# Ledger of designs, part 4: VH-VL binders against f9uss8

Target 1, 221 residues: f9uss8
Amino acid sequence: MVLTDIEYLLSYLEAHHVPTIKKKRHTYLTYHGLAEHYTYVLKDGIIKNSIILQDGREYNLSYIAKPDVISLLRDEVSRSTDQPFNVRIESEYATFYQVNRVAFWKYVNSTPELQNYVKNYYRKKLSENILRLQRMVMNGKKGAICAFIYSLVDLFGRKVNEGILIDFVVTNDDIAGFCGISSRSSVNRMLKELRTDGVITVKNHKFIIQDVSYLLDQIAN
Key: E = the ipSAE of ESMFold2; O = the ipSAE of OpenDDE; V2 = 0.75 times the mean of E and O plus 0.25 times the DockQ between their complexes.

## First folded at step 2 (VH-VL; framework fv_adalimumab_6cr1)

Design b1 (at its last look DockQ between E and O 0.02; V2 from the best seeds 0.00; counts 0 for: pae E 21.4 > 2, placed apart)
Fold by OpenDDE, look of step 2:
Structure b1 (fold): chain C 221 residues (1-221), chain A 121 residues (1-121), chain B 107 residues (1-107)
Amino acid sequence: as target 1 above (221 residues)
Amino acid sequence: EVQLVESGGGLVQPGRSLRLSCAASGFTFDDYAMHWVRQAPGKGLEWVSAISWNSGSIDYADSVEGRFTISRDNAKNSLYLQMNSLRAEDTAVYYCAKDRGYSYGWYFDLWGQGTLVTVSS
Amino acid sequence: DIQMTQSPSSLSASVGDRVTITCRASQGIRNYLAWYQQKPGKAPKLLIYAASTLQSGVPSRFSGSGSGTDFTLTISSLQPEDVATYYCQKYNSAPYTFGQGTKVEIK
């Protein structure tokens, strides 16, 4: 069985007995908390990446629910801005490999598979960022919210009788943060309208998408 | 009541400039993209320009590209259309229109009563 | 650019008649089509979006159908208050082009 790039990385890290750190829900691996001399790889769990804007607002970048080199994105953000980069644990626990930065790149530079991983990583992240930008320039807040909700399908979506359950609690504040919406009332109102229109429903604080086609109309295809 | 009110229309000579305004009320203005649509006398409707809620996305019809500038002030619940280098063919009633907000593309669920712009020598 | 063509340009029918207006796009626009009603001297009003979804408050005698390139607006029973010009509009992408309009009158 041929390992995927990420699987190869994980196997490599495991084989080299790289130390792991386990964090509890809603704790942070902040820019200040993440030692710059380490590369962090999410082993298991769910995290939220965010940046703190100059005005003090938090802008949510993405959920990550599969193994990922989260510090690579951090490094890119840090190169582009002086804004803090935050990683919040969203699952009960999250486990990270903590790799010496120099060692990590030594491994990458010496291993074709890891080089390929890194290349693909940047491609993937670039693509994700493009989509994020698209959401930010949507025609309206509702459109942005719809696009965001749809984006959760791949991460947390599960088919149910009523539609597609987003099997992850996403707060209105989180939505606001993902969509760059400063007004909580706006988010609440938009979600209410989506519910009224039968696009989504909420059960146990989780979204159920009842009209996926409607959400699809919110994104560029 | 949900309402859009256009202003700034009038008679202007070719080559001159005019700035239209639209005042929105009765809804959360900065939740929606806003549009200008015009209608020449006795003619059909023509989409002119669009601006997203945060001004991050702006589009123009080819007929006005480079001459018209759409903008908005969310704090004032106002939409603007700066029209430069006006031409006779720009003569029309200009409508301010609210985006429905449910599509990647744009269609309009609220219209003002329009303001007449007449370009004539 | 995608051209939007309505047919007919004008029609006259009797009260109670079934009226059909066609809108054709020169290229496929899926269901990204809206219909508007404009009464004389008034601003347009949204009737239908997504080709077939009736806007809130619009009488049920109005209906829309179609997908791709061919679309239809139907008034099942024409009423005097329906005297207006009707426009289709694509919104799949810019430009958001309107059809040339169909003027509906009562005989």
Scores: ipSAE 0.032, ipTM 0.647, lowest interface PAE 3.3, mean pLDDT 90
Fold by ESMFold2, look of step 2:
Structure b1 (fold): chain C 221 residues (1-221), chain A 121 residues (1-121), chain B 107 residues (1-107)
Amino acid sequence: as target 1 above (221 residues)
Amino acid sequence: EVQLVESGGGLVQPGRSLRLSCAASGFTFDDYAMHWVRQAPGKGLEWVSAISWNSGSIDYADSVEGRFTISRDNAKNSLYLQMNSLRAEDTAVYYCAKDRGYSYGWYFDLWGQGTLVTVSS
Amino acid sequence: DIQMTQSPSSLSASVGDRVTITCRASQGIRNYLAWYQQKPGKAPKLLIYAASTLQSGVPSRFSGSGSGTDFTLTISSLQPEDVATYYCQKYNSAPYTFGQGTKVEIK
């Protein structure tokens, strides 16, 4: 069998005896603006990228829930090693390969299969960023929440008898941060409306989507 | 013609200095981390030092830290070991060894034939 | 630091004998274990990496097994050219420590 790009990267790192580190829930792997000598590759676990806004609010950018490189915004010759995002662990723990940043790019520049991974990585991230921008211009705050909840289906969705379970705990503070909503109480109000209307329910602190069409209609308006 | 050739060994008094060289040929030198490993006469192998492909990471064994300095010149395909404040227990054959990876921490898939350093009064 | 202990320190065996050498790490090192052969007057040569993967060009009578803390090098049928000292080495992290060595002789 032909290895996928990410399978090739993971096998390459294992063959090169790249060390791993483990981090526990709600600790940080990296911080926005601080220097870092390493490129990190998620082996297992779930992380959240964010930045802290000038007013102290946390703006959440994305989850990474499958093996992937955390960030490739700096290359081997960059004078700055500043990290673009805070990276917080959202699962019980997460494991990362830790590769010297310059060494990682040397591997890439000398290995056609890793070059292909990096090219596909940038395509993927561009597409994700376009979708994120589209969500931010949605019609109203409720539309943004509906779009965000719908986006969790691909990341964490499981079909169950009651609907689509989002098999991951996402807090109201997290939703506020992903949707650009300034207060937890605004998120609470809109989620209460969705629950009352039979669009979602909560089981064991997790959302179950009961009416996907409603979510899609709020996005398409 | 893939090979590593060490040089610079010899007899030296305690407290003095010596510089070892290792010349690489037949492979792309700056694709790999490099190591020094030594072996005292009649004794086992002892890892001494490692240097990543770009000198960005360097490690030493406790026994030599502060006295030995590993370096490399990728333009000359050469690895070096500067040995200062030599002691009798530094007497050994010194091997240069190629790491499988860019960063050290793999295994040594190519060794030179070694150069003897004798520290004696 | 993780200690690497080989046993036995030396052994004598006849041509054709099965030879087993063990290596114990003081802490778990997964399968990040290599075996090297050093013939008298020669540099070491890699035999096995990742505990059990045979380096290219190494005769199939050599094999390795184990993971975690306990590792074994086996020579299924000892040959005259196998007279050497054998070293295990961990490579999971620095320091890249070798075992003390096992000298194999023919009686």
Scores: ipSAE 0.000, ipTM 0.405, lowest interface PAE 21.4, mean pLDDT 85
ESMFold2 (binder alone), look of step 2: mean pLDDT 94; pTM 0.953

Design b2 (at its last look DockQ between E and O 0.05; V2 from the best seeds 0.00; counts 0 for: pae E 15.2 > 2, placed apart)
Fold by ESMFold2, look of step 2:
Structure b2 (fold): chain C 221 residues (1-221), chain A 121 residues (1-121), chain B 107 residues (1-107)
Amino acid sequence: as target 1 above (221 residues)
Amino acid sequence: EVQLVESGGGLVQPGRSLRLSCAASGFTFDDYAMHWVRQAPGKGLEWVSAISWNSGSIDYADSVEGRFTISRDNAKNSLYLQMNSLRAEDTAVYYCAKDEGYSYGWYFDLWGQGTLVTVSS
Amino acid sequence: DIQMTQSPSSLSASVGDRVTITCRASQGISNYLAWYQQKPGKAPKLLIYAASTLQSGVPSRFSGSGSGTDFTLTISSLQPEDVATYYCQKYNSAPYTFGQGTKVEIK
């Protein structure tokens, strides 16, 4: 049967009786800089990757909102490894397959379909990192906020009568962390400007995009 | 008028192929992901396939993957389901359904009337 | 894959009765749950999304509740036009699985 590479990985883990764990909203699966013996694969839910900068600010790297491996930045030959990111649950719950890190890489090394998954995983993450870099380097603060909000459309966006609803709560702190903005109050001010200009509105703590063209015009090409 | 209209159903022998079409009108078709859902006679609803607004993401139910192909033509406001290697268990009314999002994964707020596919000798 | 189990599979009630239908997911799906009504010979119609939000044009006698794994559709006062089969559906991720349906009839 022809499965996508993530579908193959999930089927493989089920066939090998890999256990799952469930974590609730705003708890952490892993912490940056701590050794981890497991590779986690998101089965269901939404998580956020982040690191804490030297000055105490949280720098947000990405959401994972679809089944995917949480991190493959270490290989099986390392005697110990630091986790590259904090991983926090952003949905009410998230469920993860929990597989021994060394065993995971042994599976990959012996299974061509899993090797293909890993190859495509790195290609995807490289592309995502290039886009993230462009957002941060090529924009001022307002442009970065506009680029970030626009990027949420594929993850959480749906059409409603008032515009495009971002059907997920994203706080000013989260936005500050994704956009490299030092304070929540700066984000609040720029969001107020967007609301005043009729570009976005907020309903039930969620954004509704009313003028997509404005967002795109603020983003550097 | 906002509507979805399926066509292409009929009687077909096992092992043969059939192509279903769904024509959309009254809304901006390329703002939305689309789905196929089927219902065997006297049975419940079974999700079959999804396609994002730009065809960038596609998913299938396990029961049809490898045999069915979903596609869309945004210039013609049309959704398609190519059904190959048909089996008796594929006998159903096939519905076209509109997702509320650009990428699929929301709810189905508009359904077509369905087209009957019968797979029988 | 997450299975969706509805209860009961069928029921009969009198006009004016309060009717409840339950839907249970085998794993948590947050509030990504929709309810559909299908009258005989017709296409399904969306009633409720996000577990509890009424679709425009749906009578206020319909309500939904629940989150996580346990969900309920309630018809506060059953009307003759509510004779239908009701389906829940998860939409948190593919596959977008329906419950097996609950047939509601008037005795």
Scores: ipSAE 0.000, ipTM 0.495, lowest interface PAE 15.2, mean pLDDT 85
Fold by OpenDDE, look of step 2:
Structure b2 (fold): chain C 221 residues (1-221), chain A 121 residues (1-121), chain B 107 residues (1-107)
Amino acid sequence: as target 1 above (221 residues)
Amino acid sequence: EVQLVESGGGLVQPGRSLRLSCAASGFTFDDYAMHWVRQAPGKGLEWVSAISWNSGSIDYADSVEGRFTISRDNAKNSLYLQMNSLRAEDTAVYYCAKDEGYSYGWYFDLWGQGTLVTVSS
Amino acid sequence: DIQMTQSPSSLSASVGDRVTITCRASQGISNYLAWYQQKPGKAPKLLIYAASTLQSGVPSRFSGSGSGTDFTLTISSLQPEDVATYYCQKYNSAPYTFGQGTKVEIK
């Protein structure tokens, strides 16, 4: 069996007995910028990456629900801005590998597979963010929400008779933060419209997509 | 390797019961709805039943409703079909099928080899 | 219930021929239609979903079109390995009904 790049990384970390830390839901992974001594790799759980804007608002970048070197993106953001980069645990718990930063890069520089992982990581993250930006700019607020909801399918989507269940609680505030919408009431209104139009339903605080075609039509791809 | 393997088929008399099993491998079983589709000899395909990833949603074709029960054990990566009150018209190859997973509705991107159920006096 | 009707029930064509199979739904099903290929003695294989999206690994000579009630599967150049029965299937809602099938043979 050929390991994916991330699987290779994980196997490498395990082989080197890299310590792990476990954090509880809605706690944050502390970050000290470029002075940070550790590189963190999500091993298990769900996290949310976000940036704190100058006005104090939180802009949500992404959910991550699979193994990921979260520090790489964090470091890039920190290099580009003085804005804090947050990593919040969204699942009951999340487990991270805590790798010495110097050691991590030593591993990367000496291992072609890890170099490839890092290279592809940046490409992937760049592509994701470009697409996100395009959707936010080109589709309007409602389109952005539709795009966001649709994006949750890959992360949390489960097929049910009624449609596609997003098996993860996403708050309206979270949606606002992901879509760059400052008004919670605006998000509420648009969600209500989607519900009224039979595009989505909400059960147990979770979305069920009933008309995926509608969502796709709202996405300018 | 991604694979579905059906078992449990055989010859049975009308009115009797039979339980089919499907073993899944090579993919995250509990991420996907699973289905049974059957095909009578020399005939077309007929969707029989569907079960969502956590068994929270189940559907049956009218032809089997009340007689068949679909279930799954995610810990065992297994899908089941309990068939009661079998009829001659239930004679078919029964396929286990994986749902595509991310689209509205049910369509099938992976099939097992099928297991033959013959209902005859 | 929505009825799915394929046409023709069977056809014979020469290698290299353009083959067209139609599927009609008795009611509108948008683009929630899939096409399957079943070779003799084998399980069905997904060819097309969303009426026109080619499944990964399927040869480009296969294509699908249509929406609403009328759908078409096209083989641009029939090959010997394409001998099979083809089925359309609606998946807009239960029941997830298949067409009766179209048997494709080589002359």
Scores: ipSAE 0.026, ipTM 0.573, lowest interface PAE 6.1, mean pLDDT 90
ESMFold2 (binder alone), look of step 2: mean pLDDT 94; pTM 0.955

## First folded at step 3 (VH-VL; framework fv_adalimumab_6cr1)

Design g3 (at its last look DockQ between E and O 0.03; V2 from the best seeds 0.00; counts 0 for: pae E 18.7 > 2, placed apart)
Fold by OpenDDE, look of step 3:
Structure g3 (fold): chain C 221 residues (1-221), chain A 121 residues (1-121), chain B 107 residues (1-107)
Amino acid sequence: as target 1 above (221 residues)
Amino acid sequence: EVQLVESGGGLVQPGRSLRLSCAASGFTFDDYAMHWVRQAPGKGLEWVSAISWNSGSIDYADSVEGRFTISRDNAKNSLYLQMNSLRAEDTAVYYCAKDTGYSYGWYFDLWGQGTLVTVSS
Amino acid sequence: DIQMTQSPSSLSASVGDRVTITCRASQGISNYLAWYQQKPGKAPKLLIYAASTLQSGVPSRFSGSGSGTDFTLTISSLQPEDVATYYCQQYNSYPYTFGQGTKVEIK
């Protein structure tokens, strides 16, 4: 069996009994710049990556719902912004491998699969952020929200009779943070419009997408 | 001095086996993935195999998969290539090559002088 | 697999001439391209990586350019010691493949 790059990493970490930490829902792993001694790899759970802006606002970057090196983007973001990089646990629990940073990069630099992993990681993140930026700029706030909701399909989407259930609770504050919207009332208003128009519905605090085409139409390509 | 020195090449008959060695010096051997690259007489370069610093990751070209085995001994600063079931098309100069250690793929910043393997009946 | 095609396969030029070798990838490889020099009877030597970054110790008369699918190695003023076969190599996608080589000779 051929392992994926991330699977290879995980197998290595397990084989070497690398220490793990377990965190509860809505607790944080906070990175305060490049001084951190550890690289963190999500083993299990769901997390949200974000940065804290100078004015105190939180900008949400992404959900991560599968094993991944969550701190890989941290150094780049922190280097460029000199702002804290936060990881909020979204699942009941999340487990992380805690790897010495120097050891981690030594391993990456000498392992072809992990070099490819890192390459693809940055490509993916760059692509995602470019598209995100494009949609935010080109489609306005409502378009940004539509794009965000649509983006959740790949992460949490499940087909149901009524449409596509996003099987994950996303708060309006989180939406605001993902879309760069400072007004909570604005997010509420736009979501209400989408509900009224039959684009989405909400059950048990979860979105059901009823009209995917509408969401796509709101996203400029 | 930073260098790689291959050995073990020679003339062999088809179906036979041969083991190549590469001795590394002048750099921290276990910091880098190592590679074998071969060159048939008068032909171009073909990547053959790669091994990570701790031997945890190994890759082969399709042309040698199942027949060749790459290994290393970090304590001896040595790289090896066990070649089984040799074929005429395996005739080539075999180079050991050092990975650059940079992210985003691999290319080679240090090569040995190569050792000639000739497979002929 | 990504195929790398070099052009020309061989060339002959005079000392002091500007020499250009091209390498084309079968698909986009961004700037993940290396160039090697192999002198007769010797091992390859890394000249350029990242399409345009000169390896330490390589003469400044060598330069690389290009991105995506089309790349160029340039020798601004060909010297006798530059007689060699030159290879491009992509490291964008596994397996990382070489061009067929370009033999450079002096007239």
Scores: ipSAE 0.007, ipTM 0.531, lowest interface PAE 10.3, mean pLDDT 89
Fold by ESMFold2, look of step 3:
Parts: structure tokens; C-alpha cells; sequence
Structure g3 (fold): chain C 221 residues (1-221), chain A 121 residues (1-121), chain B 107 residues (1-107)
């Protein structure tokens, strides 16, 4: 009975009676720049990380759609407790373990299995951030949108008769924020092209991918 | 110093071609999208073209699309504008300008001094 | 294309005066607006971005305000070195468009 790293963390938190909190869709768990003394671990639900750019636009970093620690950018000795990101709930509800930040790191530092989780967490997040950076800077706007849509398959994809349903509503504003595109009208124009070319369709505000190979061909490598 | 320096302007007859260059120094050129912006003598500013940091996305103003080609060589820290089928209305000072982002869509925090292109018979 | 209309086209004021320049967009552009200063014979220089954020190194007498369609650049106390033409520019949608400019002079 071998637990994955995240399964071990969740069982550890349960065994230590760590409290949970529940948040509704489109409310914020944390805000960029506000002081926060807790580490949050997603138990259930979907969230979006973002920041406000110098030009006032919201820059979207990632979704977290499976149990995971929300952020480990602050350790127990960090001088600042300011949150680096906005964290917004995107599912109807999300549930989080709420752990004192200093206590969390004490657990990690005393527990080899949690240290292993943290090492794997940083490797995973670094890889995800490299891919996000590549999407933002190595593609044209259309390629960035294609890469982003393709990235949603692992998070939200479901096979249906019409193709691959992305079973989650993603707005043009969200796409603009994930792709570093300054206007949602540019996003809308490029999505219209993809629909016209038979690459995607939209039903009930959700994407259905009809031509995965086209998306892959547009992604820089 | 941090700067952009344009070259390649001059007097040319309608229908002919010119190639403008912009040399960047003092910053990491391939971190940023780049633009061309022009200003007719005594007139205001007009955006001409943009190119992302890796040339993966390119846009043109309608007035120049099909005639002008923007390109960049990141190894040489250089931005280019190939201008074909020049018209009298293309007469302007041409500036290169640095976007603040990798993909274009922001504002211009660094400008070159400009190079004058005059198109006349 | 989004049209940007500045007013006035020119103005003359005394040293120490408060100067106000307005810029109107033909459609909503949120806060995606920049202001540039261009001195005679020189390239434009960024003053303000995101409608109200002062670029580093720009004197605090410059300020910007507005959102949506109506924007204002203010010089709280005009100085001799502020003689220039000022341009607003939207970066909400391509193509980028500029206002026609406002020339500021000392009387």
C-alpha cells in the first residue's frame, strides 16, 4: 500500500486534524500583496492563480484542478508574508486545508515523506512554468491559444461523440490572461478562425476539440 | 548605454524599395517584442508593425500590409523593416520602439531617434 | 480602429500653472492608455501607462486619470522643460492608435 506524495500529505493533514475551509465560485482565497500566514492545500475543486501586471491587466498563471499545495513560495523564515498571487475559485465550491505556514514547514522539515513531496512539487511546478513561458513567448498569438486549449485536455478533457469536450467554462478574458494577449477582441477573432476551420466548436460555453492534430501543429517545439 | 539606433532612411522614388535597420544595445533584445512607429513631417504618430520576441507573431497596419515586412535577427540584436512599393504617403520619420513584454500588446518604454524616409519623384 | 481625440490641440501657459490635457477614445479601452512626451526634434518618451501609473524617473508633477473612454493628463505646476507635444495612445486593440497631439508652450 504505497501512497503517492500528495496522498501521503493529505493523510498526514487528516491525522493532525487540520481544519478545512470552503469557498464559493469566483470568490478569492488570497489576494496578491495581502499578508497571509497560512499554507493552503486544495482538497477538492478548481482554482486559478493570477497576478496584476504593471499595465493593470490580470495575468493568469495556472489552474489547480487536483489536490495540491496552492503555493510554496514562502518558507518559515521568509521576511514577507505577502501573497505573490491572487487565488480565485473557479469550480462551484472548493475546499482547502488551512495550515499555519510556519507549522507546515516544521511538518515538512521533520518528515522525510513530506520532504519528498516538496522536492517533486518544485520539479513539477518548474516544468509547468517552463511550458507556460514557452506558450507565452515562443508562439504567435494563435499558437499560444492553441497550446493553452490543448493544455486543458489533461485537466478537463472528456471523450464525447463530437470530439474531446473541455468540461469547464473558460472565458475569452481568461484566455487572454493565460496567453498574454492584450485584448479579448483579438482572442475572439482567433477563436472564430479555429471554429471556422473546424478545429473547435463551442457548446454551452464549453469547447469541444474536433481536430487535436491541428492544435499540436500550431504549437512551437 | 541602453539605446535603439535606426538606419537606412533616405530619398527614394515612388514604387521603389528601402530596408530599415534598428540596432539594439544595453538590454536583452530577445526578451522583448518590437515595433515600428512612424511620424509624417509635422504630423502625429502612426503605428506600423509589430513582431514578437521570437518572430512567432507579426502584425501590420492596414496601410502597409502586403508591402512592408518586419523581421528580426536576435543573434545580431537587430530589427528590420523591408518597405516595398513605396508611396508618397509613406514619407515619415520611422522609429523602432521596444514593447515591455515578450509578445506585443503593451506600451513602448524605449524609442530610437528615428530615420527619415522621403518618397518623392 | 479605435479613434483617439485629444483636446486642446495646443495651449500656452505660464510657469507654475496647472495644465490639463484630455483624451477621448471612440470605444471603451479600460485603462489601457499611455501618455508620451515628445520634445522638438526628439523621439517620444513614456510618461504614464495604465492610464495613471507614472513611469519611473518621471517627475511627480505629472499625473494621469480616467478609465473607459475619457482620460486626462495633468501637469500640476508647469516648468520650462515641459515644453513639448503630448500624445495619448491606446493599447487595448490593434492597431495601436494615438491622439493627434497637444502642443504645450510657455507664454
Amino acid sequence: as target 1 above (221 residues)
Amino acid sequence: EVQLVESGGGLVQPGRSLRLSCAASGFTFDDYAMHWVRQAPGKGLEWVSAISWNSGSIDYADSVEGRFTISRDNAKNSLYLQMNSLRAEDTAVYYCAKDTGYSYGWYFDLWGQGTLVTVSS
Amino acid sequence: DIQMTQSPSSLSASVGDRVTITCRASQGISNYLAWYQQKPGKAPKLLIYAASTLQSGVPSRFSGSGSGTDFTLTISSLQPEDVATYYCQQYNSYPYTFGQGTKVEIK
Scores: ipSAE 0.000, ipTM 0.422, lowest interface PAE 18.7, mean pLDDT 85
ESMFold2 (binder alone), look of step 3: mean pLDDT 93; pTM 0.943

## First folded at step 4 (VH-VL; framework fv_adalimumab_6cr1)

Design s60
Fold by ESMFold2-Fast, scan of step 4:
Structure s60 (fold): chain C 221 residues (1-221), chain A 122 residues (1-122), chain B 107 residues (1-107)
Amino acid sequence: as target 1 above (221 residues)
Amino acid sequence: EVQLVESGGGLVQPGRSLRLSCAASGFTFDDYAMHWVRQAPGKGLEWVSAISWNSGSIDYADSVEGRFTISRDNAKNSLYLQMNSLRAEDTAVYYCAKDEYYEYGSGYFDYWGQGTLVTVSS
Amino acid sequence: DIQMTQSPSSLSASVGDRVTITCRASQDISNYLAWYQQKPGKAPKLLIYEASTLQSGVPSRFSGSGSGTDFTLTISSLQPEDVATYYCQKYDSAPYTFGQGTKVEIK
């Protein structure tokens, strides 16, 4: 088996005895705007990244369900700088490496394998953000919900007799936050329409996508 | 402004029937499941019944099963509870409550009415 | 059916005190737990849903924690307007069982 970029990073951090922390469901690892000198790397678990909008609403940016660096947006050199996102734990527990930020960038600058990881990381995140912006701007509220539900297939999807089970509970508040929808009523109405039309169903609080083609037709791509 | 206004309560004799109504406004009524919750004088809250957005799913607490019937009229934005074979232990304030979801069984109650008192006494 | 048990049944504390109320489900309900505040003569008001998510407009001194079977509601600095009975409620499936309530009073 060939070691992936993230597997290399995890092995590197373990070999250098980087400390870990463990957090339980629905607690926060860090907050948007908190001054801190760490870069966090998810070792195991599921987390949600978000920011608080000026009107007090939470805008959800991503779920991370596989080991990865949480964010590399902060300055490489400054002793302390503000965290870019709120990070909430969504699994029963999540475990993270806490890497001194200046030390992390020193490791990257001296290690070609880590430089490759960082370049691929930025490329991936830029691509994801452009795609998110395109879907939200082009597809309207219902299209945004359809695109969001489809995006969960990669993270949580598994084939069942009825369709594709999204094996993770996603709340209406989370959907509103991911789609930039201020009204829970709008989310509820659109989910009701999708269920009535046979596009999705709900079993044990989890979505089952019954008509994947419908969701894809809502995504202008 | 979400409002739920219960009516139809009052004094009724054991064994008789009573129909409660809940008038909803300020939200799209037919997008949400609805519930009845009661509270006996000086006692805690007890869930009574639930109905989905389209009346396709209905459930009752064991204590009222077979005696009470929940229904809704989406054209009138109204929820109802038909109470038959009333007993002294049915004496309570009855609250209309809105589910946060169109199906019940995974949503919490985000809005409540002010309640209507039902007294079952001879 | 799943039983919901709150502790304590009542408490009396001073303004500014930290107050904790616990709620135990007899079986795993994941995070499908809500907390309600009820003042005398008034309807219940939603405080917290999904065990730890604060309802919009609720003061930040209120917080919830827990998952599975054990849950806690905390008021970090008790205020006079917090005098009420607090209820937990499961909503993983029918029946939507409430705890018996915890009465919070100022001494």
Scores: ipSAE 0.024, ipTM 0.590, lowest interface PAE 6.4, mean pLDDT 86

